# Ledger of designs, part 334: VHH binders against p49116

Target 1, 238 residues: p49116
Amino acid sequence: EGPLLSDTHVTFKLTMPSPMPEYLNVHYICESASRLLFLSMHWARSIPAFQALGQDCNTSLVRACWNELFTLGLAQCAQVMSLSTILAAIVNHLQNSIQEDKLSGDRIKQVMEHIWKLQEFCNSMAKLDIDGYEYAYLKAIVLFSPDHPGLTSTSQIEKFQEKAQMELQDYVQKTYSEDTYRLARILVRLPALRLMSSNITEELFFTGLIGNVSIDSIIPYILKMETAEYNGQITGAS
Below, E stands for the ipSAE of ESMFold2; O stands for the ipSAE of OpenDDE; V2 stands for 0.75 times the mean of E and O plus 0.25 times the DockQ between their complexes.

## First folded at step 20 (VHH)

Design Y3 (framework vhh_7n9e_1; at its last look DockQ between E and O 0.95; V2 from the best seeds 0.87)
Fold by ESMFold2, look of step 20:
Formats: sequence, C-alpha cells, structure tokens
Structure Y3 (fold): chain B 238 residues (1-238), chain A 120 residues (1-120)
Amino acid sequence: as target 1 above (238 residues)
Amino acid sequence: DVQLVESGGGLVQAGGSLRLSCAASGFTFRNYGMYWGRQAPGKGREWVSGISWSGGYTNYASSVKGRFTISRDNAKNTLYLQMNNLKPEDTALYYCARPGYGKSPETDYWGQGTQVTVSS
C-alpha cells in the first residue's frame, strides 16, 4: 500500500576517502568501491517491500543482483568518484601486467571488454541525464527481478517490479509530458547490466579489501550489519 | 516540508518578456526533475515545460516552444522560466512543480503560483 519508494530512498550520497592520493592505488580504489557497495546494500535493505520478503529471499535477491546495483551506483556517482580516473589507473596496471607476462592475453581481453562496457554504460546514463528519482526506480527494477534462478516468492517479486516500473513511468510522464520516448530510452539501458561479470567487478574494484574478497560470502554479513558498524567500516574504525 | 515559492509574474504587453523564479526548499533539489504548469481562467492546468536534474534535458509544450526557456541553478535551489514574445493566450497562473509519488498530478508538489497577465 502506498508508493514503493520515498524521498529517503531517492537520496544516495557517497563520500570518498580523504585525502585523495597523488597516485591512485589499490587501497583507495577498494575503499571507494566498498563504500559504494555498503551504501547500495543499505539502500536495498531500507525498502519496506524488500523487508517484507523475508531474510532468505533478501539474501537471494541481493546475491543475484548486487553487481547490477553496484554498476548503477557507479554510473550515478561517476563524477563524485572520478570514475574515469579510476578506470584509467586500472587500465595502466593491466598494461604493466602484460609487459611483465603476469596475465594471460585471454584474461586481459576479457577484463578490457568489461571496462569498455562499463564506460559505455556510464556514458549512456550521463547522456540521458538520469536523476536520483530515476536511478532509485531503476535500482528497484533490477533488485526485484523475478527471473533469477533459485528465487522463492517470484510472484510477489514480480508485482514489486511492476510497481517500480509503473511509478517510474508516472514520474517520467508527469515531468516530461511531451517526450513519449524517454521511459523507453531509459529502460533499454538495463539489459547491459546483465552482461557485467560479477567476478570481474570483484577483481577490478575489490582487490585489497583485506585480501581478495568474494562478495557472495559477505552479503549475509552486510545485510545484517548495523548502521553504526557500517559507518565504522567505511571510516576504518575498529 | 517540501516548499515551492514562485515569483516574477506581472502585467506585460504582448511581445514582452518576463522571467519567473521558483525557490525550492525541504528536499534535495538536485535529485529531481522539475516542471512548470499554468492555469488559464476557466481552464484546467496545462503542463508547460520540464527540466532534468542538471538542466541537460529540457522539454516544452508545443504552444511555448521557441519562446520559453526553462533553466535551473542547483547551487541556489532555484528553477526559472524565461518567457519571451508573450501572447495574450499565455495569460495564466504559473505553477512550479516537483513530481510526487503517484499517477495523478494532484500527488505532485505545487507552489501557490504567480500571475502572468499579457495585455493585447
């Protein structure tokens, strides 16, 4: 009953580690990405419809879509994060790995294609000038996807996704009444998110988070984490 | 609380110009697209123009294209409507709006409006 999201879910404020180092390093990239991941998980957890599905369903949904939520977060926060600078630093590191024969050519091709797809996605979202309301509902659409294998309650999840789509449509139609194609232009960007590899995202952004991390293994802990613990984690407090 | 306060209306001769302002408060202005509407005497509300969060996309009713320019200043939380080459049919109460949650425009947040009167 009532809208799927509220103004509190439209707010999405990422703060970056300070000070920014003269040369970007694995620690800075991983800390920045960790802040975005935790913000994205906190965002999902705060949605009443998500809470209503129950803990097991919540964990399954987030495991299925965390990379899509993270990628939407990268696009939304690309300027604050200086994402283009981060990606350039990663590309330079990959080029050094080739020259030192540390990575196979197939692996590097796979990673470079992923980076290219990510850059194109972010550019397309900037070109459309997607706002915070639109991002919130795009995130809800990918969060409440009923077609992932292994989900229970798929009928209820589908109903929530349809509600997110309807509320996004209402917003676009009310704001831009003479543009009958804006919603379609926005929604056709979503399939690109399913082409993003979660394993490559982990290797690009989450190396150096106190070792190599499997996001699947930490999702239950992030979802149970108190807000105070979250703030302590991103500030480095014990 | 969401508040929208319009100003800059008045009486102007046909062919003249006016600039409307809308001061926004009670929400994070840069998170939302915004729009202007108007209501002529004896008529329903008409959507006039919308603008995306950064101002990078704008959209206009056919009746005002080429004459009106919507803009925003996110540092000042202010929305603007520059109205040029005004015509008597532009006479209306002009409302600044932020979309709300729901299908009906009645769920949107509206200001009290500012009157624009164009004499022939």
Scores: ipSAE 0.774, ipTM 0.921, lowest interface PAE 0.9, mean pLDDT 87
Fold by OpenDDE, look of step 20:
Structure Y3 (fold): chain B 238 residues (1-238), chain A 120 residues (1-120)
Amino acid sequence: as target 1 above (238 residues)
Amino acid sequence: DVQLVESGGGLVQAGGSLRLSCAASGFTFRNYGMYWGRQAPGKGREWVSGISWSGGYTNYASSVKGRFTISRDNAKNTLYLQMNNLKPEDTALYYCARPGYGKSPETDYWGQGTQVTVSS
């Protein structure tokens, strides 16, 4: 069989809403996050191996790992998104909520820790200087994780994950032949993704736009969305 | 189509310096780590140096460490190899490469190479 991914899957270009406001409001943040989410989902959908699993299995996989994919996307697009600025804005907005006594002390702590973990993860990835090829395969490894509850075709999913891991290993070995530990340094970052709460991510990035609708519930619709509709949204919508 | 064109090779005396360039086209240059390799007559391909997409991370073969410097300009889609204190054993056809997909080096993309000859 051919490789799991191709150059088309290595490309991951996020287009930010335009114009960028002077003050990063909730709408801008949510729109930016939504574009990243859509891009991530459609990226997954474009993988032949993903398509081969069938619609039900595909939906289940994405529901299980969307937060991890999104977080990898944040890391990959951190510069384009000005992620540090976005996170600072989110914190500022949270401060307003705190002042209004809308959140418990424990909840505030959880949210702030989550933001810290996100920033730390993105910083760690930046320090490793991960490229588009490596990100693509890391996302594939995350996507094709057989250890989520309720999955079908777990044997096939595992095969795809192994293939992704092997191809990433080959890439790293070819490019950095005298650095035998680079792959390990990269892969050891993945557990951090599992420690991040999807609920908190949803609250931070999507509450202002989606309202009471969960990301979990809209995933099937995103996956069925035509690419043209997505492209129109990212190029035509402010 | 992916294209890589190497230049900057030539004849140089031992202890001399050369700067190789590699012009890349046909793919998004900044999405990939790149590497330099070389092949001496009658020998197999040898990895020389690798560089991350931004240039923030570099790696070198032990034989060239401290003498060679790999760099890149993503705005110009160009990869460089500064070679200092050249030795006769550095004589080889030098090629730049973008990794392909698969374990085999044959899946990688490389140019025609540029000849470097170091005289004693």
Scores: ipSAE 0.919, ipTM 0.972, lowest interface PAE 0.4, mean pLDDT 93
ESMFold2 (binder alone), look of step 20: mean pLDDT 88; pTM 0.883

Design Y4 (framework vhh_7n9e_1; at its last read DockQ between E and O 0.95; V2 from the best seeds 0.89)
Fold by ESMFold2, last read:
Structure Y4 (fold): chain B 238 residues (1-238), chain A 120 residues (1-120)
Amino acid sequence: as target 1 above (238 residues)
Amino acid sequence: DVQLVESGGGLVQAGGSLRLSCAASGFTFRNYGMYWGRQAPGKGREWVSGISWSGGYTNYADSVKGRFTISRDNAKNTLYLQMNNLKPEDTALYYCARPGYGRTPESDYWGQGTQVTVSS
C-alpha cells in the first residue's frame, strides 16, 4: 500500500496573476484566490487514498473541508500572495464602508474578527516554521476527517487520517529527535481552522469571480476538471 | 533521484573547528526539514541536529549543543554543520539526511558521508 503521500504531494507551487496591479482590486484578489482554490482541489484529487474513496465521497469530503484547505494554503503561500497587503487593503475598504453606512456594525465586527483570526493563524504557522512536508500532512489530516455529517465510508476515512497522523509523527521525530513536543504544537493549530467561516472567506476572496454562487456548488466541477483544462484555466494556454 | 553529497570532513586536533557541507539535488530543497547524523566506529547511528525549511527552528543532540550550529542556504541547495570545540568523541562518519516517508531513519535519504577525525 505504501505511504499516504509522496514528493509530488509536497510540491505546492502557486503562480500569481502578473503583473501585480499598482492598486489592488477585487478582480486581482479573486483571481489569486481562485488559483489557490484550484491548486488545493487538484492537490486533494492527486492523492491515491482520496481517489480510492470514489467521486461521491470525494465531493462530500471537499465540501466539508474546502475552507480549511484554503486557509492552510493561505498560510503556506502568504509570502507569494502578499497576503498581508491584501488583508490591509480589505481592512481599508471596510473602514470606508463604515463611513458610508454600507454594512451593519454587527457584520463588520464578524468580518474584522475573522481577519484577526486568519492573521493570528498565519503568524502561528510561520513561528513554527512549518515546511511543505508538514503542510501536506496537515492538509491530509483535515481532508480525511471522519466526523463530518453525511459521510458513508467513515471507517476507511478514519484509517487514512490515522495514517496521515502517524506519518507526520514519524517525520517530525526523525527530523527533530530532541523535541518531543513539536508534533503536539503543530496539531494544536488545527482546531482554529474549523472556526473560520466559509461564508466570510467567500466574501473576502471570491466575490468578484463567483457573484452569488457558493464554492460548495462548484466543487464537483473543479474535481472533474481534466489536467489540460486546469492548465488552460490557470495560464490561459491551450 | 534524490542526491545528497557531503564534504568538508578531515583530520583536526581537539579544540579545533570544521564546517561540513551537504549539496542537495533531485528534490525541492526548501520544502523539507533536513538533519545530520553520525556513526562512530563500531557503534550505531546517532542523530546530531535538525533544521526547519527556513532555518528558523533548529534542534540539537545534548552531546553537541552549544558546540555545533546547523544552517542552510536555500538559494544554493546546501546544508551546513559548523563544528566548534571538537572532541575525540566527535570522531565519526557524518551524514546529511532528508526524511523519507517510512517509520524509521533507514527509509530516509542519506548521503555517503564525510569522515571527521579528531585527534587528542
Scores: ipSAE 0.804, ipTM 0.934, lowest interface PAE 0.9, mean pLDDT 88
Fold by OpenDDE, fold request of step 21:
Structure Y4 (fold): chain B 238 residues (1-238), chain A 120 residues (1-120)
Amino acid sequence: as target 1 above (238 residues)
Amino acid sequence: DVQLVESGGGLVQAGGSLRLSCAASGFTFRNYGMYWGRQAPGKGREWVSGISWSGGYTNYADSVKGRFTISRDNAKNTLYLQMNNLKPEDTALYYCARPGYGRTPESDYWGQGTQVTVSS
């Protein structure tokens, strides 16, 4: 069997909306996030192993891990996105909501903690200096997680995850032969992704565009969307 | 197609210095960690040094640690190896490498190499 991924999967180029506004409004944030989400989903769809699982299983997998994939995408694209600025803007927008007394104290705390966790995760990934190859395989490891409830074909999913882990290990070992702990340092960051609430992520990044529509509900449509359609949307939005 | 072209090798006396360059093309350079390897006469390929995509992290074989410095310029798609205090045992064909997909080095992308000869 060939490798799980290829150079085409290592490439992960996010195109930001243009022009960037002087003030990062909710629309800009949501559009940016949507592009990343779409890119992440289409990335997953482009993996032969993912395709081999079938449409139903694919949808279930993505539904289970979209938040983790999205978060990894944020980390990977943090510089291009000016993620810190986006997060600051989100906080500012939240302040308005706070002033309007629309959120409970507990909810405010939860949201702020989520933002903190997100920033810390991205910072930690940056400190590790993760490259495109490593990100691709980390995303694959997350994507092919057999431990989500309700999944079918868990044996196959586990196999793909193991393959991803092994290939990442090979990459790290070849590149950094005298650093025997790099792989471990990378992998120990993955549990942090499970601390991220998908609901809060959705509220922070997508509320302005999707309204009452959940990410969960639109995932099947995203996965069925043609690449040309996606590209057209990006071009039209630019 | 992935291409790597090494240069900068030559003959130097022990204690001398060389700076190797590797020009990369055919792939997105900044997406990958890179490494230098070498092959001495009659010996197998040996890993020398690795560098992360941004250059923020570097790793070295014990045999070259403190003497060699790996660096990169992503704008120029170029990998470098500064070799100081060279020793006769450093004599080898030096290869620039981009990791491929597989466990063995043969799955990686290599250039033609540049010969480094250190005289005693």
Scores: ipSAE 0.933, ipTM 0.976, lowest interface PAE 0.4, mean pLDDT 93
ESMFold2, look of step 20: ipSAE 0.799; ipTM 0.931
ESMFold2 (binder alone), look of step 20: mean pLDDT 88; pTM 0.882
OpenDDE, look of step 20: ipSAE 0.912; ipTM 0.967
ESMFold2, fold request of step 21: ipSAE 0.787, 0.798, 0.780; ipTM 0.928, 0.930, 0.925
ESMFold2 (binder alone), fold request of step 21: mean pLDDT 88, 88, 88; pTM 0.880, 0.880, 0.880
OpenDDE, fold request of step 21: ipSAE 0.931, 0.932; ipTM 0.975, 0.975
ESMFold2, last read: ipSAE 0.797, 0.773; ipTM 0.931, 0.924
ESMFold2 (binder alone), last read: mean pLDDT 87, 87, 88; pTM 0.874, 0.877, 0.882
OpenDDE, last read: ipSAE 0.932, 0.932, 0.931; ipTM 0.975, 0.976, 0.975

Design Y5 (framework vhh_7n9e_1; at its last fold request DockQ between E and O 0.95; V2 from the best seeds 0.89)
Fold by OpenDDE, fold request of step 21:
Structure Y5 (fold): chain B 238 residues (1-238), chain A 120 residues (1-120)
Amino acid sequence: as target 1 above (238 residues)
Amino acid sequence: DVQLVESGGGLVQAGGSLRLSCAASGFTFRNYGMYWGRQAPGKGREWVSGISWSGGYTNYASSVKGRFTISRDNAKNTLYLQMNNLKPEDTALYYCARPGYGKTPDTDYWGQGTQVTVSS
């Protein structure tokens, strides 16, 4: 059988909202995050192996790993998004909440640590000079993780994950033949994704636009969206 | 279609220098790490050097380390190989390569190559 991914899956182009405001408001941040989330999910559903799992399994799978996919997307699109600026803006907005005593001291600590972890992860990925091909397969490895509770077809998911890992290994070996540890350096970063709270991510990036709607609840809708519809929304929002 | 066009090869004396270029088209250049390979007469293809998408990371075969420098210009979709202190054993057809999808190099994309001949 053929490879898990193709050049179409290596392409991951995020279009930012325009114009960029002088002050990065909550709306801009949420819109940017939403576009990335949609892009990530549409990317996932474009993978033949993902389609082969069926709609129910696909939904469950994305629900389980959306935060990790999103975070990898942030890392990949960090420059285009001006992620550091966005994170700084988020911190500034949080200051208002802090002043209003809306958050407990413990919660503030958790949120700030989360932001730090996110920035550190993205910085670490940048230092590794991860390319679009590698990101695509890293996302695939994360996507096809069989170790989430409640998943069906775990054997098949595991096979896809192994295939992704092998193909990434092949890529790295061909490109950097004398660097036998590059793959390990890349893969060792993945555990950091599991340390990040999906709830905190949701609160930081999506609260302004989604309100009380959870990412979990909108995932089925996003996965069913037509690409043309998604593109139209992006164009309309620009 | 993916296209790679190598240039800059030629005949040089031992100790001389050459700079190879590879013009890439038909794919998003910055999405991929690239590498140079070479094939000497009667020998198989040999990996020479690899470079990350941004050029921030490079890797070299032990046989060329310290003599060759790989670089790229993403704005020009061009890959380069600066070859200094060339040796007769560097004589080969040099290929620019974009990795494809597969375990073996035959799945990768190559140009026609550029001939480098180093005389004693």
Scores: ipSAE 0.934, ipTM 0.977, lowest interface PAE 0.4, mean pLDDT 93
Fold by ESMFold2, look of step 20:
Structure Y5 (fold): chain B 238 residues (1-238), chain A 120 residues (1-120)
Amino acid sequence: as target 1 above (238 residues)
Amino acid sequence: DVQLVESGGGLVQAGGSLRLSCAASGFTFRNYGMYWGRQAPGKGREWVSGISWSGGYTNYASSVKGRFTISRDNAKNTLYLQMNNLKPEDTALYYCARPGYGKTPDTDYWGQGTQVTVSS
């Protein structure tokens, strides 16, 4: 009967690969993005309401919203990730691909539009000065979306989304009592997330790691992966 | 675990200034917006001003706008309230707060308060 989230869920600490290379490359970008994806999936897994929905529903929810969750993570961690530098490196790579005629002109146009939308989204979130509490609840709102096709337990999911909305409303109202419009300004940013292409996100951030496999296909594996197992795979403390 | 400790209150003449401080500990300060409230004798608690995590957004009660300035220093885990042109009606116990997860302000995290008394 307690709150949907707690201070544990507000914490969202992304650690970047070190050291940052002199010139950004596909491997650094893909490792950085993979760390954010893992952090985002394990953040979702840690929520008691998410756990209560059961494994099949959990997988379906994350498959439906992983790109939105990842994009919120990019906005939240934009400075830590040096996201502007990463996007500039990607744009430079795309310009080289145009010169070498390796991609169709229509695909390049779609990718450039996606990059611009992503930058605009991150800028709008920075202008609103969204904090960790607000990000946690925005992530919960997109995670517990009953609108996605093929979900079971949609009444339960809708109840959790409503709870997330109410708790975010309470926070904003208590913190900024004289601004009755802050919640609305925040919430109107969310539809832009639905317009972001998961295929283009995979191309931009994950081509070097997963190659020919989609994020959708590895989500059940990520959700079951222990943090110790993940750390052993990439860092090897031993 | 969460601790908020206000300081800087005192007695001041009408028209004067005070700067309140709030030392925060037991949580990651930069993850949260913060606010100040006050309670005058015989009245309920009144919201005064709020500030976003970086300080990029601030919000004020109409009764203090233009006279009070909220700020924060995330490196020092400290919230501030600069109060200028003080009036006798500003006399109150001033509290800093971090929002909690409940519906009402009384479920938030509050300090013990610092008394501000403004004489004519």
Scores: ipSAE 0.823, ipTM 0.939, lowest interface PAE 0.8, mean pLDDT 88
ESMFold2 (binder alone), look of step 20: mean pLDDT 88; pTM 0.879
OpenDDE, look of step 20: ipSAE 0.913; ipTM 0.967
ESMFold2, fold request of step 21: ipSAE 0.801, 0.768, 0.790; ipTM 0.932, 0.923, 0.929
ESMFold2 (binder alone), fold request of step 21: mean pLDDT 87, 87, 87; pTM 0.875, 0.875, 0.872
OpenDDE, fold request of step 21: ipSAE 0.933, 0.934; ipTM 0.977, 0.977

Design Y6 (framework vhh_7n9e_1; at its last look DockQ between E and O 0.93; V2 from the best seeds 0.87)
Fold by ESMFold2, look of step 20:
Structure Y6 (fold): chain B 238 residues (1-238), chain A 120 residues (1-120)
Amino acid sequence: as target 1 above (238 residues)
Amino acid sequence: DVQLVESGGGLVQAGGSLRLSCAASGFSFRNYGMYWGRQAPGKGREWVSGISWSGGYTNYASSVKGRFTISRDNAKNTLYLQMNNLKPEDTALYYCARPGYGKTPETDYWGQGTQVTVSS
């Protein structure tokens, strides 16, 4: 009954840590990424359809798609985060590691390829001029993916994904009536998200601040986090 | 409370120009694409032009392409429609719109409209 999302789900405001350090460092990058992750998880938790699936299903869905949601968040917030500057700093750091012979050449190649894929994804989203409404529904489509192994209630999850697809289509058709291909152009970007490595995302953005614990293991705690505690760990996310 | 207020309509000679404005409030303007529609006397609503959140993508009905230019200023929460080489068939009530969450345009957010009349 009623739309899957509302204006509250379209608003997605990331607040960066203050003060900005003179030089980008691991702690600033990890704090910034953690704020985006928490914002993304809070966003997912706030959706009535997500709440209706129950706690176990919710945890399973987010564990399966957190990297896709995070990557969509990076694309949406790329300018606020100065993502290009962050990635350039990471690339320079990797090149120094080669010069000092500190990392495997194969690992560095894997990480550089991931960075290239991430940059291209963000560029393609910017070229399409994806707005907050469209991002919200893209996030809903990846969140309610019924094809991840181990999920229960896959029929209901598929129903919610179809609803998200249809509501996105309605938006695109009403806004851009003479462009019958915009939805298709948007949706064909999504498969690239499944190719992003969660392990490399953790290495790029989460080493140092969270420790070496995988994001998968902390998802249940983030989803259960009380509103007062959540607001105390970030400033003005909602 | 989403509010859209159009202005800039009036009477103009064929071949002339007008610039319509739409002041938006009550929502995060920069998070949405916007569009213009129009309704001529005795006719149904017609979609005219749409614009993406930053203005990087624009789309036009074939009847106005090449003559109308949609634009926006996110700092002022304002949508614009520059109408050049106006024709009598452009005579209509022009509406600014933000898409809603329903299936059809009737559920979208509309202004009250601004009248454009093009004399022969």
Scores: ipSAE 0.794, ipTM 0.930, lowest interface PAE 0.9, mean pLDDT 87
Fold by OpenDDE, look of step 20:
Structure Y6 (fold): chain B 238 residues (1-238), chain A 120 residues (1-120)
Amino acid sequence: as target 1 above (238 residues)
Amino acid sequence: DVQLVESGGGLVQAGGSLRLSCAASGFSFRNYGMYWGRQAPGKGREWVSGISWSGGYTNYASSVKGRFTISRDNAKNTLYLQMNNLKPEDTALYYCARPGYGKTPETDYWGQGTQVTVSS
């Protein structure tokens, strides 16, 4: 069989809403996050191996790993998104909620820790200087994870994950032949993704736009969305 | 189509310097790490140096470490190899490469190469 991914899957270009407001409001943050989410989901959908699993299995996979994919996307697009600025804005908005006594002390702590973990993860990825090729395969490894509950075709999913891992290994070995530990340095970052709460991510990035609708519930619709509709969303919507 | 065009090779005396360039086209240059390789007459391909997409991370073969410097300009889609204190054993056809998708080096993309000859 041919490779799991191609150049088309290595490309991952996020278009930010325009114009950028002077003050990063909740709407801008949510719109930016939504675009990234859509891009990530449609990226997954474009992988032939993903398509081969069938719609039900595909939906289940994405539901299981959307937070991880989104977080990898944040890391990859951190510069384009000005992620540090976005996170600072989120913190500022949270401060207002705190002042209004809308959150318990424990919840505040959880949210702030989550933001810290996100920033730390993105910083760590930046320090490793991960490229588009490596990100693509990391996302594939995350996507094709057979260890989520309720999955079907787990044997096939595992095969795809192994293929992704091997191809990433080959890439790293070819490019950085005298650095035998680079692959390990990269892969050791993946466990951090599993420690992040999808609920908190949803609250931070999507509450202002989606309201009471969960990301889990809209995933099937995103996956069925036509590419043209998505492109219209990223180019025509402010 | 992916294209890589190497230049800057030539004849130089031992102890001399050369700067190789590699012009890349046909793909998103900044999405990939790149590497230089070389092939001496009658020998197999040898990895020389690798560089991350931003240039923030570099790696070198032990034989060239301290003498060669790999760099890149993403705005110009160009990869460079500064070679200092050249030795006769550095004589080879130098090629720049973008990794492809596969285990074998043959799946990678490389140019025609540029000849570097170091005289004693």
Scores: ipSAE 0.914, ipTM 0.968, lowest interface PAE 0.4, mean pLDDT 93
ESMFold2 (binder alone), look of step 20: mean pLDDT 87; pTM 0.876

